# Ledger of designs, part 19: VHH binders against Probable F-box protein At1g14315

Target 1, 278 residues: Probable F-box protein At1g14315, of Arabidopsis thaliana (Mouse-ear cress) (q9m9t0)
Amino acid sequence: MQLLPHDTVEDILERVPVKSLLRFKSACKQWKLTIESQYFQAKQLICSAGGKDLNLVLVSEVPKRYHIYQLFHNSCDGLVCLFDYQTLNNIVYNPATRWHRRFPVSSTNTWRYINPSSPYRINTSSSRGHALYVDGSLYWLTGKKEIKVLALDLHTETFQVISKAPFAEADHRNIITRSLNNRLCLSVSKPLQQMIIWSFNSENKTWEQIYSIVNRSVTQSLPVAILEKNKLLCCPRSNSRQLMIYDIKTKSVDSVSIGTYRCGDSVFCYFESLISIL
Key: E = the ipSAE of ESMFold2; O = the ipSAE of OpenDDE; V2 = 0.75 times the mean of E and O plus 0.25 times the DockQ between their complexes.

## First folded at step 12 (VHH)

Design v4 (from t20 with T52Y V103F; framework vhh_7ocj_1; at its last look DockQ between E and O 0.66; V2 from the best seeds 0.00; counts 0 for: pae E 12.3 > 2)
Fold by OpenDDE, look of step 12:
Structure v4 (fold): chain B 278 residues (1-278), chain A 121 residues (1-121)
Amino acid sequence: as target 1 above (278 residues)
Amino acid sequence: QVQLVESGGGLVQAGGSLRLSCAASGFDFSSWAMGWYRQAPGKQRELVAAIYSGGSTRYGDFVKGRFTISRGNAKNTVYLQMNSLSVEDTAVYYCATSYWTEFESGDYDYWGQGTQVTVSS
C-alpha cells in the first residue's frame, strides 16, 4: 500500500468521507496512525469546511415532554451539542464518528458532578440550559438583568466566566448564542429595530461587534452562518421554508429554499470531522 | 408598531363557549410566539394558552382541555376557543406576543388592550 508518497496519501485521505476513513483505519496500520493523529484531523476538518458547498443540517425541535435528545442550534468542529432531557446532561457528539461525551450540568444529577460546580445556576428547565459548543468549551448565558457568559472547558472540566460583555445590560430574551466562524457569538436584538452580533475573541478575551443590522426581517431571525464575510445566513423564527441571506454591504436580502423543511426547526452548518474531546 | 387587538369577549352562561380573536400587526406574525393571558379582579394575571412559532402549545393548569389556542396565519390572527366555561373563568383576557420563544416561557413583550369575558351562573 506504499505506492504513493505519504504526503500524497494524506492529501487524498483528507478529502475522503469520515465514514470511509473509519474503515480505512482497519485496512492499514499506517493509515490508522495518520487518521488518528491530531494533525491529520485538523487538516481534514479544514478541508471539509473549505468546501464550496454550504452544508446545512435541519433538525425538528422536539418538546421536552418526550424526554429525548434535543439538538442545539449549532455545530463546531464537526461536533454538536445534544441535551438529554432524561438525565439533564449535555452531550457533545460527533455524528460522523459517533463519538460522544456526557457532561452533567445539573446538580440533580446523581451520576457525576463537575467540581468545582458552576458559579452560576444553569436552568436546565429552559432552552437556556442548553449549551453551545465552541472550540472545546460549552457556553451558557446566565442571568436576567446582568447577562453573563459561562464557559465550561471540556478538557479541564472547569467553569469560567467570560469577560464582561458590552451587552451585559441587554434583555436576556433578546440575546441568542451562536457559533459563527467557529467563534462564540451573541446576537443581541431589538426586534424590528436592530440586531447586533458580537464575536468573542478567545485569544485576547474581548468582544468585538462584527455586525449591526437594521433590516426588519433580519432582526427577527436567527443568525446561522457568516458567508464570505459580508453575508449573513439567517433563519427566520417563523415556520418558513426559506432561509435569508443578508448582504451586509448592499443591505439586500435573498431567500434560499430549504425544501420540505421549515425554519422552525434547528438549522446550522455542519461539517464532518474526526474530532473528539479528550 | 406592534398592535394586538382582541375581540370575541362578552357574556356567556356557564357551560357555554366563546371564541376569542386577536388580530396582530406590526411584526412577523409567524415568527413570534402568541399567547393569551387572563386577569380576574383581585387576582394576578395568569397564562391561559400559548402557541409558539413551531406550532407547539402550552396551556394553564386550569384549562384542562377546555380551551384551544390556534393560529390563523393568513389573517395574522390568534384564536382562543373556550368551551365549558365556568364562572371562575370570568376575567379580562389579553392577547400577548413575544420575540423570544421558550417552552416554559410565560413572559411576553407586547399586550393587547384586553377583552372582557363574563361567565354567569
Scores: ipSAE 0.026, ipTM 0.382, lowest interface PAE 4.7, mean pLDDT 84
Fold by ESMFold2, look of step 12:
Structure v4 (fold): chain B 278 residues (1-278), chain A 121 residues (1-121)
Amino acid sequence: as target 1 above (278 residues)
Amino acid sequence: QVQLVESGGGLVQAGGSLRLSCAASGFDFSSWAMGWYRQAPGKQRELVAAIYSGGSTRYGDFVKGRFTISRGNAKNTVYLQMNSLSVEDTAVYYCATSYWTEFESGDYDYWGQGTQVTVSS
């Protein structure tokens, strides 16, 4: 009886859901060593990010004695950042493995500086000031009169302003960044009239208008994900127990129950991973 | 078209109570932040109370527990219950709303015409 080659085992395991991988660690020593290696965990993350599964993070209803707010609109490498108001800690959490680690907000020995620093002050006091992670970079909106997209490449740790915005003089309050299909998107909304979604093509550094929507319910919502070319998952701002699916081709709206959860800023997509912060 | 119509203002004696209402139309009321501001003669407009789409509230420091903001999503109406009124509460009270529920106080995009509240001693 002949065992499979190691590289064949890796190819099979990288396609397995994270919860199954956690169970498989006890199957044999070869699988345990493979699953625990940093090389495999990076390879599995790349495979997961290839878009086979759509996963949503929903905020659970929390008892009156405490609550946790999410500080970012999306996840990075299968991790989310939460804030615990009771302990004043940031919490990095992996929803797939339930790993977590607390980071006090006042601790300076867990932070380092990026040099050179951002050419713009980054305002994090509003939802438009939150960083958006997409494919190895962080993005912010800056300015009010001439809105710019500021990028931080996490590999090179360098800032760059994307100067070819798809619009020249939009009100900054009408523009929201989103990660849709693992691409940087801007949702430019006139909430009672229209919503235009622009997608950034990083290969040729251009913006493409991918949706123009006039449905009044959808224009008053936040885009969450593209489910297929002509279907958009949206979060109504009505604190609803339902998400909307808008079919751009047929202009129909359908509802998706989110159980006991309610809509708000708490719904975003993530890719499952085995990643932990050591 | 967004419309905000205040009512419930008027003359009241010190120590008395009023309930202000603001009827809203032309937008998805339950998704938007609602607030009450006031402006006394010669003063800047100041926050009285805000209620966000998730139900959380905020009050100006001068309120001191005397006022309560609430929203009736079924009636598209926001309310301000004002108790223990004093002469210093005399002002025009404005209803306001914004699509962007996470903005700082004062970032509201639409305002009503205002309703006069006059507190006599």
Scores: ipSAE 0.000, ipTM 0.293, lowest interface PAE 12.3, mean pLDDT 71
ESMFold2 (binder alone), look of step 12: mean pLDDT 81; pTM 0.827

Design v5 (from t20, 22 letters changed; framework vhh_enristomig; at its last look DockQ between E and O 0.02; V2 from the best seeds 0.00; counts 0 for: pae E 18.4 > 2, placed apart)
Fold by OpenDDE, look of step 12:
Structure v5 (fold): chain B 278 residues (1-278), chain A 121 residues (1-121)
Amino acid sequence: as target 1 above (278 residues)
Amino acid sequence: EVQLLESGGGEVQPGGSLRLSCAASGFDFSSWAISWYRQAPGKQREWVSTITSGGSTNYAESVKGRFTISRDNAKNTLYLQMSSLRAEDTAVYYCATSYWTELESGDYDYWGQGTLVTVKP
């Protein structure tokens, strides 16, 4: 019997670590129902993401028990995308709940068990075969000469090509996909010259230029997160133990220690969640 | 230009050991993950092992416990220590690399020319 109003209990639970929430599911049926509700999970995520502390994860921390190899360079909604080099599968994984879903790729480089299959080749022998998870979809960069963004909606299991990519003619070697502010972003760089960050607007299905950076150090880095007050957190392409904070307005660069983490390994912002993709 | 050059291949008896090397140049070796692949005659190329920039390792089930991947960043060299070799390990072994962050890797990994390993009595 709950002594507190349901709303109060829910408010408290939203601020509890996911690990504890998982335990609380066993405490009472009502809590279980609440914790397993989509509404609560969404609210909990907001609370988790709204914290002032930047949570960073290192790819090497991914458990090996799933026979997967680490290649997630970002997180969205508490989920990460892993690549299994043995099976050539992409895996969406929740590190907190241990939930995972495997997305196999056939030997012909077509998406298995999805009809229709991918309209474009996914090269699983390269990093381009490794998907980016953002807001219920997996994304790939495809093509060498003409760059396309391929999207797989995980709910509908349908492939789509993101239209009118402003970077279609860019050098594919200098394009990187990122999840920034829970949006699909592309960083298009001309090393030592310019980095343009594009954000995909899912509502109007357009790409918006959100940053144009000419700082030499930043143009050689990977965007990690958008910080408050027009700052961009970046990871150098080195085994540095320092991140860069670039101020868009002042054009200044500050360094931040990341402890035992290395920028040579994938570093990204992570928030625990209860989210799963059904 | 990224270059990978494998060496150390040869003939070995079943149960024997062999150490492969991959000399890397043209990129920041210490910042890239690097892998071993192999291709047996008439078969598709298959993944063998990967080591990340941070030193994390993974192996195909077929070689787990027998092969050890390692790297020397100071020498820009990748190694594959193979032990308890079997006939089915006979293949051309390739080293391959791709930058995890997708920078400089493009749509394709970089590959060496390969080195032949033959396991036979």
Scores: ipSAE 0.012, ipTM 0.325, lowest interface PAE 8.9, mean pLDDT 81
Fold by ESMFold2, look of step 12:
Structure v5 (fold): chain B 278 residues (1-278), chain A 121 residues (1-121)
Amino acid sequence: as target 1 above (278 residues)
Amino acid sequence: EVQLLESGGGEVQPGGSLRLSCAASGFDFSSWAISWYRQAPGKQREWVSTITSGGSTNYAESVKGRFTISRDNAKNTLYLQMSSLRAEDTAVYYCATSYWTELESGDYDYWGQGTLVTVKP
């Protein structure tokens, strides 16, 4: 017996790419129903709200005894990169095709130098020190008292400080870097009262405040995607099994279940590709 | 319920060969990457090899050229052909798959119970 009415399942499946549908249906009957329900929640959210051919990847860190994964970068060309602390491997993964490859940290064939090196220390040991990929570049926040945006242009392989942060009075613990609508964005929270989202205009090298949100639940969350001009998908920082959709015009919050998965820094968007690394 | 059952372990002389098997059930085996790991006594578990759904293979440097991973999707079975075995290959060998939609809170991968490989001194 199906978990959802048949016509509801067909409406959801119609919006999923054919290659993903084939993978969904190839499991045993019980697995198909379970996977479809959980995967449908994620895909339904993307298809219904955005139409940008985006998908979600949920990555949960496992107990320290088994596996610990960290995402090094957001999605790039339909690929995501993880680090497995148990095996000391970097893992490049295509969620659409389930292709993956492990790259041991100690393998010299997978690494090369960038010259010249970064002019600032890049702290990758915290969630706020991870690189963000946006449109051919990697971005970091650097500095303590004066927050700067450090960029690595992947085409030229050149580090540059591209801007100072557009704010002076923020606790660095409350600054989150995100790719929203394929632009570099900074989410800055004032404790429990306001979240301001700044978007970087790369053409004129200026920051624009695109959202100011006064909602105590949303200001404690991580922005994930802009679904429409007036809707923001957010992931609560608590161990919630729900995502939030904040409507900027009505100031309302809707919740969407993600089944057995949990929110955190592990929810990311990607568009599907057939790319593999040879 | 995802289940992985390893077999084929045993004692072998240095330079010998063994073939490990992993019988898989409860998921669409052909659509998922699947891996071998091993854990030597008193050591952390380490990655050995992975085969993707598309058949691409990758190996840890310590086993390259000596071990061959393969899969039989018709039998839902993963294999590890081990040759030129050395004392440092003594370990419990596990098969594992990452099945994202079957993860519970705190659970990330599915593992078998393991099969012991002992290379005599």
Scores: ipSAE 0.000, ipTM 0.121, lowest interface PAE 18.4, mean pLDDT 66
ESMFold2 (binder alone), look of step 12: mean pLDDT 81; pTM 0.813

Design v6 (from t20 with G26E S31N T52Y V103Y E104D; framework vhh_7ocj_1; at its last look DockQ between E and O 0.01; V2 from the best seeds 0.00; counts 0 for: pae E 25.2 > 2, unsure alone 63.8 < 65, placed apart)
Fold by ESMFold2, look of step 12:
Structure v6 (fold): chain B 278 residues (1-278), chain A 121 residues (1-121)
Amino acid sequence: as target 1 above (278 residues)
Amino acid sequence: QVQLVESGGGLVQAGGSLRLSCAASEFDFSNWAMGWYRQAPGKQRELVAAIYSGGSTRYGDFVKGRFTISRGNAKNTVYLQMNSLSVEDTAVYYCATSYWTEYDSGDYDYWGQGTQVTVSS
């Protein structure tokens, strides 16, 4: 009878999905202590961010009395931010654990300035989430003639220009940023003609064209995620009750119903985590 | 040490069927994923089928509905029913098990020795 070392148990647990970890907490006191530790939760988050499975959050715009929410940002480390119109609170929420914390906008004075400030004016003309979180940084497009990618490293709170855009002379209104497979991506569209998706490799600071799409429905949509087996999940820009799955290999499009929910700019992906805010 | 015992391999004519079985040692793996992988000479190991604790299944693209994975009555046993076999299905088939649910991408933690399946034309 041999018992695993504690670090080996931690290595095994960090590779387990959040739903299973929650179930394991009730089955074993030692595992509960490990799963609840801040050290383990940080390790599990890092491991999860490399995973391929996706979870979606859909925010319905159909009002319900006392339960209307608005999504402010894409997910960050398994957390989402919602706004509750009834209570005027920002809510940080973990969909996997159902942990949440409210931050009243009217009673909070926690704003501070970042110094030095951005070296470039940030392009604010897009309503489609032009600021994007990926892997510890926020990203923007900046400039008009020569479009650049601006990053804010959230750990150091410093701005830097990390790349020129991988394409010349594009209207900034036809470019959106997305997180696909936990990488910074740019979607460059000519509606009804073409959509090209570029992926940024942060290790060697290069861009790779990963998709070139000529399907008329897909070129009018927002990419949401790359699904297992190289299918692209897309959301029509209108408040559709259908998502689209574009198969990269066969070039076919399939539609899937999301019931009474509507897609649009309110659909995003997240990686499951155990993270809670202090 | 966890042991997986495979059986049911052998020689079969193209278009025929085989049923592979795998039993885990007396440890209860009913809450673990179990699956089948195969490796032909000179090729990389590839997923054939997996079944998870909730009953969800996943198949390799080449299966095309020909194979079915299921758990046995004891839940520490997994079966692979293989129908409409072709010469291209010739490989060593390995049973595997892991903590992972259908959402994990890691390698399986425990593997059997494998059973040879040969399909003749």
Scores: ipSAE 0.000, ipTM 0.077, lowest interface PAE 25.2, mean pLDDT 68
Fold by OpenDDE, look of step 12:
Structure v6 (fold): chain B 278 residues (1-278), chain A 121 residues (1-121)
Amino acid sequence: as target 1 above (278 residues)
Amino acid sequence: QVQLVESGGGLVQAGGSLRLSCAASEFDFSNWAMGWYRQAPGKQRELVAAIYSGGSTRYGDFVKGRFTISRGNAKNTVYLQMNSLSVEDTAVYYCATSYWTEYDSGDYDYWGQGTQVTVSS
């Protein structure tokens, strides 16, 4: 409105819940333009993610046999990836805006095909068939003996193989894909011995080892979030009702109660955004 | 090294019940997926039941509510309660464990030696 400078209005809007922002789009044309701008959406996301509070989402796992949507254990840019067990499609979904887009990655899909098809088989019968969304791409871990990271650019709908995986010979069962700090990360574990977390740099297309952890409890956990650069939030691979915070420097482990939820559930950080993939 | 030891197998009459146990010394199963498989003579090994770290369970199609997999109070024990047994359930039953997985792929890290279950008519 005319009473406040545009910049001030934007600053205020960036801090407004997405639900309200969606309503505001109908209130003023100028607001609509602002809210729909990529620039604003990016800023809003930063603001949302920059809060001091960690927003955790816990989702109970449902077996594939129920033919329902399975939420992957991750969120990035306010988006989540759902797996439709009926259609074997991955769905990128924004819970705040309800925007969604389906990606048929399985050859069994009949409604649409991504061309060219994936150079590697995506096993939709396992959790490995579930894609990780990170920064405009879906990622899969493929292969048993030789681990490959498959990427689908959602804009171009083109598959790519991330080359030179430092963990190519690792046991695929001990590799977990995660989005940490909005980057593709892989946790490579030797249970009870070591967990190494690799982060992919999309700019230089290299993997960087960001953590090497030897704590026995942590090596059996799932990385959830990086806290203050030197702390790692982890979810034990158990029915524990406590998360772990591992301090990389002190090597101490603190527990965080998650109430009535269990760590066996999907746990990930979530921030509301206006992001959609066009 | 993880060693799985099955027990509780034996001869039972049709309609009877058995409770299989799987235990490992010096190992905590609580963070691992546990599964029971069976193999009958001349048949392929098949999933009977699995329990994951989150407590979710999966059963073979033939189970039809007759069997229940559960974790013991001890961190290193898993049970398979088998009720309403039939002759077709005759097989060697194997306990298996793997580092946490969301779904049972049949690829477990460790296997027991198996326990024979024989159901007589």
Scores: ipSAE 0.011, ipTM 0.300, lowest interface PAE 9.6, mean pLDDT 83
ESMFold2 (binder alone), look of step 12: mean pLDDT 78; pTM 0.807

## First folded at step 13 (VHH; framework vhh_7ocj_1)

Design w1 (from t20 with D28Y; at its last look DockQ between E and O 0.01; V2 from the best seeds 0.00; counts 0 for: pae E 17.1 > 2, placed apart)
Fold by OpenDDE, look of step 13:
Structure w1 (fold): chain B 278 residues (1-278), chain A 121 residues (1-121)
Amino acid sequence: as target 1 above (278 residues)
Amino acid sequence: QVQLVESGGGLVQAGGSLRLSCAASGFYFSSWAMGWYRQAPGKQRELVAAITSGGSTRYGDFVKGRFTISRGNAKNTVYLQMNSLSVEDTAVYYCATSYWTEVESGDYDYWGQGTQVTVSS
C-alpha cells in the first residue's frame, strides 16, 4: 500500500507534529503501531528536542481556592508535573497526548499504591511538595538543614535518595530544582552573592558544578534553560515582563521581553512529545 | 515507617561466634544501604560493617576479617556474622540504614535499638 519504505515513512513521521501524529494513528494501522512504539516515540522525542526553537511556557499563578491543577515549573520529555491540591495528587501529564498518571498522596503523606512508602515526608502544602520530573523520575527536595534529594522512579515505583546534595549548608529557600538539558539540576543561591548550578550525572551519580554566577540580578533569578553558546536563560523572581539571558563567558546580561506576560515560578521550556510512562 | 529490630546478641566466650540479625521493614530494603555499628561503654559509636544496595561491603579497621555483613533480601534482613570474638568486641551493636545510595560513615538515617553483645574471657 505504501509507496515508500517503512523506514522512510518513519523518518518522515518523526518530524511531524505530535498532534498530527495522533491523527495519523487513525489513518493507518501500521502507522498506529509505529507511532505507539516506544522506539519511535524515543526517536521522535530526539527529533523534537533537537534543532527547534526555544519554546517557553508561562503559567500564571492561580489561587488554590479554584481547585485547579498547579503546574510545577518544569517540563521534561514533553511531560509536565501537576499538583491537584484538592485531591492531593501528583500528576505526570503529557499535554499533547493527554496521557497522565496519578500519584496520590494521602492525608497521612503516604503514597497510594506505592509500598513501601517514602521514608521522607513530602510537604504537599509547601513548595517542597512540587516535584520535578526528569527522565522517568520525580524529584523532591527534603529536609531543612540537611537537604536531601528524594527520587521516585516512576517505572519501578521505588523511592530512594539518589545522592547527597553537593553543598554542605544552604538555605532551603534558596535551593531550587530544575531540569536543564534534561538533567536534574540544583540551583543554590546566596542572593546578591552567588548562584551555583549543579547538574546530576545519573550514570556516575555525581554532582557537577556547571555554573557559578556572581551577577546580582541573576542570583535573584530562576534558571529556566541553558541556551547555546553558554548562555543561561533566567526568570527574575520579581514579577518582571522580561527574562534575562546571562552570558557565562562575557558575564553580560541581556533582557528579553515576554510581552504581556510576567515572570513567575512557572516558566519553563516545553516541547511536545508522545512520551508516556508505562 | 522504617523499623529496624536487632537480634542475636548475648553472652559468648572469647573465641566464640555470634550472628546478629536485623529485621528491616518500612522501606525498600534492597535499595537502601545497611550497616552495623557498635558502641562500647565510654566509647564512641563506630562502624562495624556496612553494605550498600549493590552489595559492596566495608568494615571497621578492627574487624580484620572476623566479621561478615550480608543481606537477606527475601526476609529483609541484614546479618552480621561475628567470628573470633574478643573481650574488646563487647558493645551494643546497632543496625542502621540509609536511603542514600552511597553512605559515608555515620550518615545513616535510621537506627535500631541495639543488641548487647558481651564477650567473656
Scores: ipSAE 0.000, ipTM 0.250, lowest interface PAE 14.9, mean pLDDT 84
Fold by ESMFold2, look of step 13:
Structure w1 (fold): chain B 278 residues (1-278), chain A 121 residues (1-121)
Amino acid sequence: as target 1 above (278 residues)
Amino acid sequence: QVQLVESGGGLVQAGGSLRLSCAASGFYFSSWAMGWYRQAPGKQRELVAAITSGGSTRYGDFVKGRFTISRGNAKNTVYLQMNSLSVEDTAVYYCATSYWTEVESGDYDYWGQGTQVTVSS
């Protein structure tokens, strides 16, 4: 028998016409691409900020349905990755061109091992175990009491611990990795109190604190993108149908409706490309 | 400080039903994941049900459709409706929460004191 998730993969990756109802008071104006299935919905929004094209992919799970795909939290060179739990395929797609390809985990002809392997256990079953792609490398957080940043350089295929986290306070469990302004960032939140965002300088291997935010709503959200020097786009963790734009200078918050879609942990910046993988 | 207070436990006959509640305070409830765990004496703590801030749910294998987790964000409360109870369901039931929206067994940040559920034949 034909499985519904199996037959709808092309529907998920195909572009459909969309009508944007989103209004941004300062930054983002357009819809461009949507991917719909019975298990999740994805919507692409083009934001223009300071002459740069920023593309956001908003992924919301469809309530009341079995979830069969896992979307990784950012893109690499204009490509995003899904995992199909029923067929055990990784699916790589290009939202700009609608190209896609399946990569079975069981196929030895398309997979190889990296040697030497990671010096640390990478637990993919936790929120801290997901890889983040930034500028030719993959990054993970590892450890619980002393958090370290593990990197895989995709060109040399070598693992390296590149830094300790820039904080050694107890209970670092409120730490996430994000790609902001094409740099590895750590967002450290004390809910209802403070959010600190650190940016990694890869040239001297140091951390820079780029934001310190005291706002009840923003400290409970996921940073998604830096729109301008003082404007941060955030996704509330409360399954909201609103995004937030926080102005760090004025301390104001704009809410931006995303219609019937809901925020999720899979909201990320996307940079378009024409890349296909053979 | 985060506080979780369970209620609704007690003695019930096999085949009966109970509704557990967990009142939460000290955090923005609607943005945190919530879960229920149970532990019988001498046994390992095990997942009963979990619900993300987005409303996605997971259940332990032993639940077999008998239990339902839900959340009332206006009341800062998570619920566990337990139906078709059997003596094997006798345990202390714990409420737990995590700041992260994807909650896995054993990685919860905060736990309640527990409420006893006893099922008699």
Scores: ipSAE 0.000, ipTM 0.149, lowest interface PAE 17.1, mean pLDDT 67
ESMFold2 (binder alone), look of step 13: mean pLDDT 82; pTM 0.837

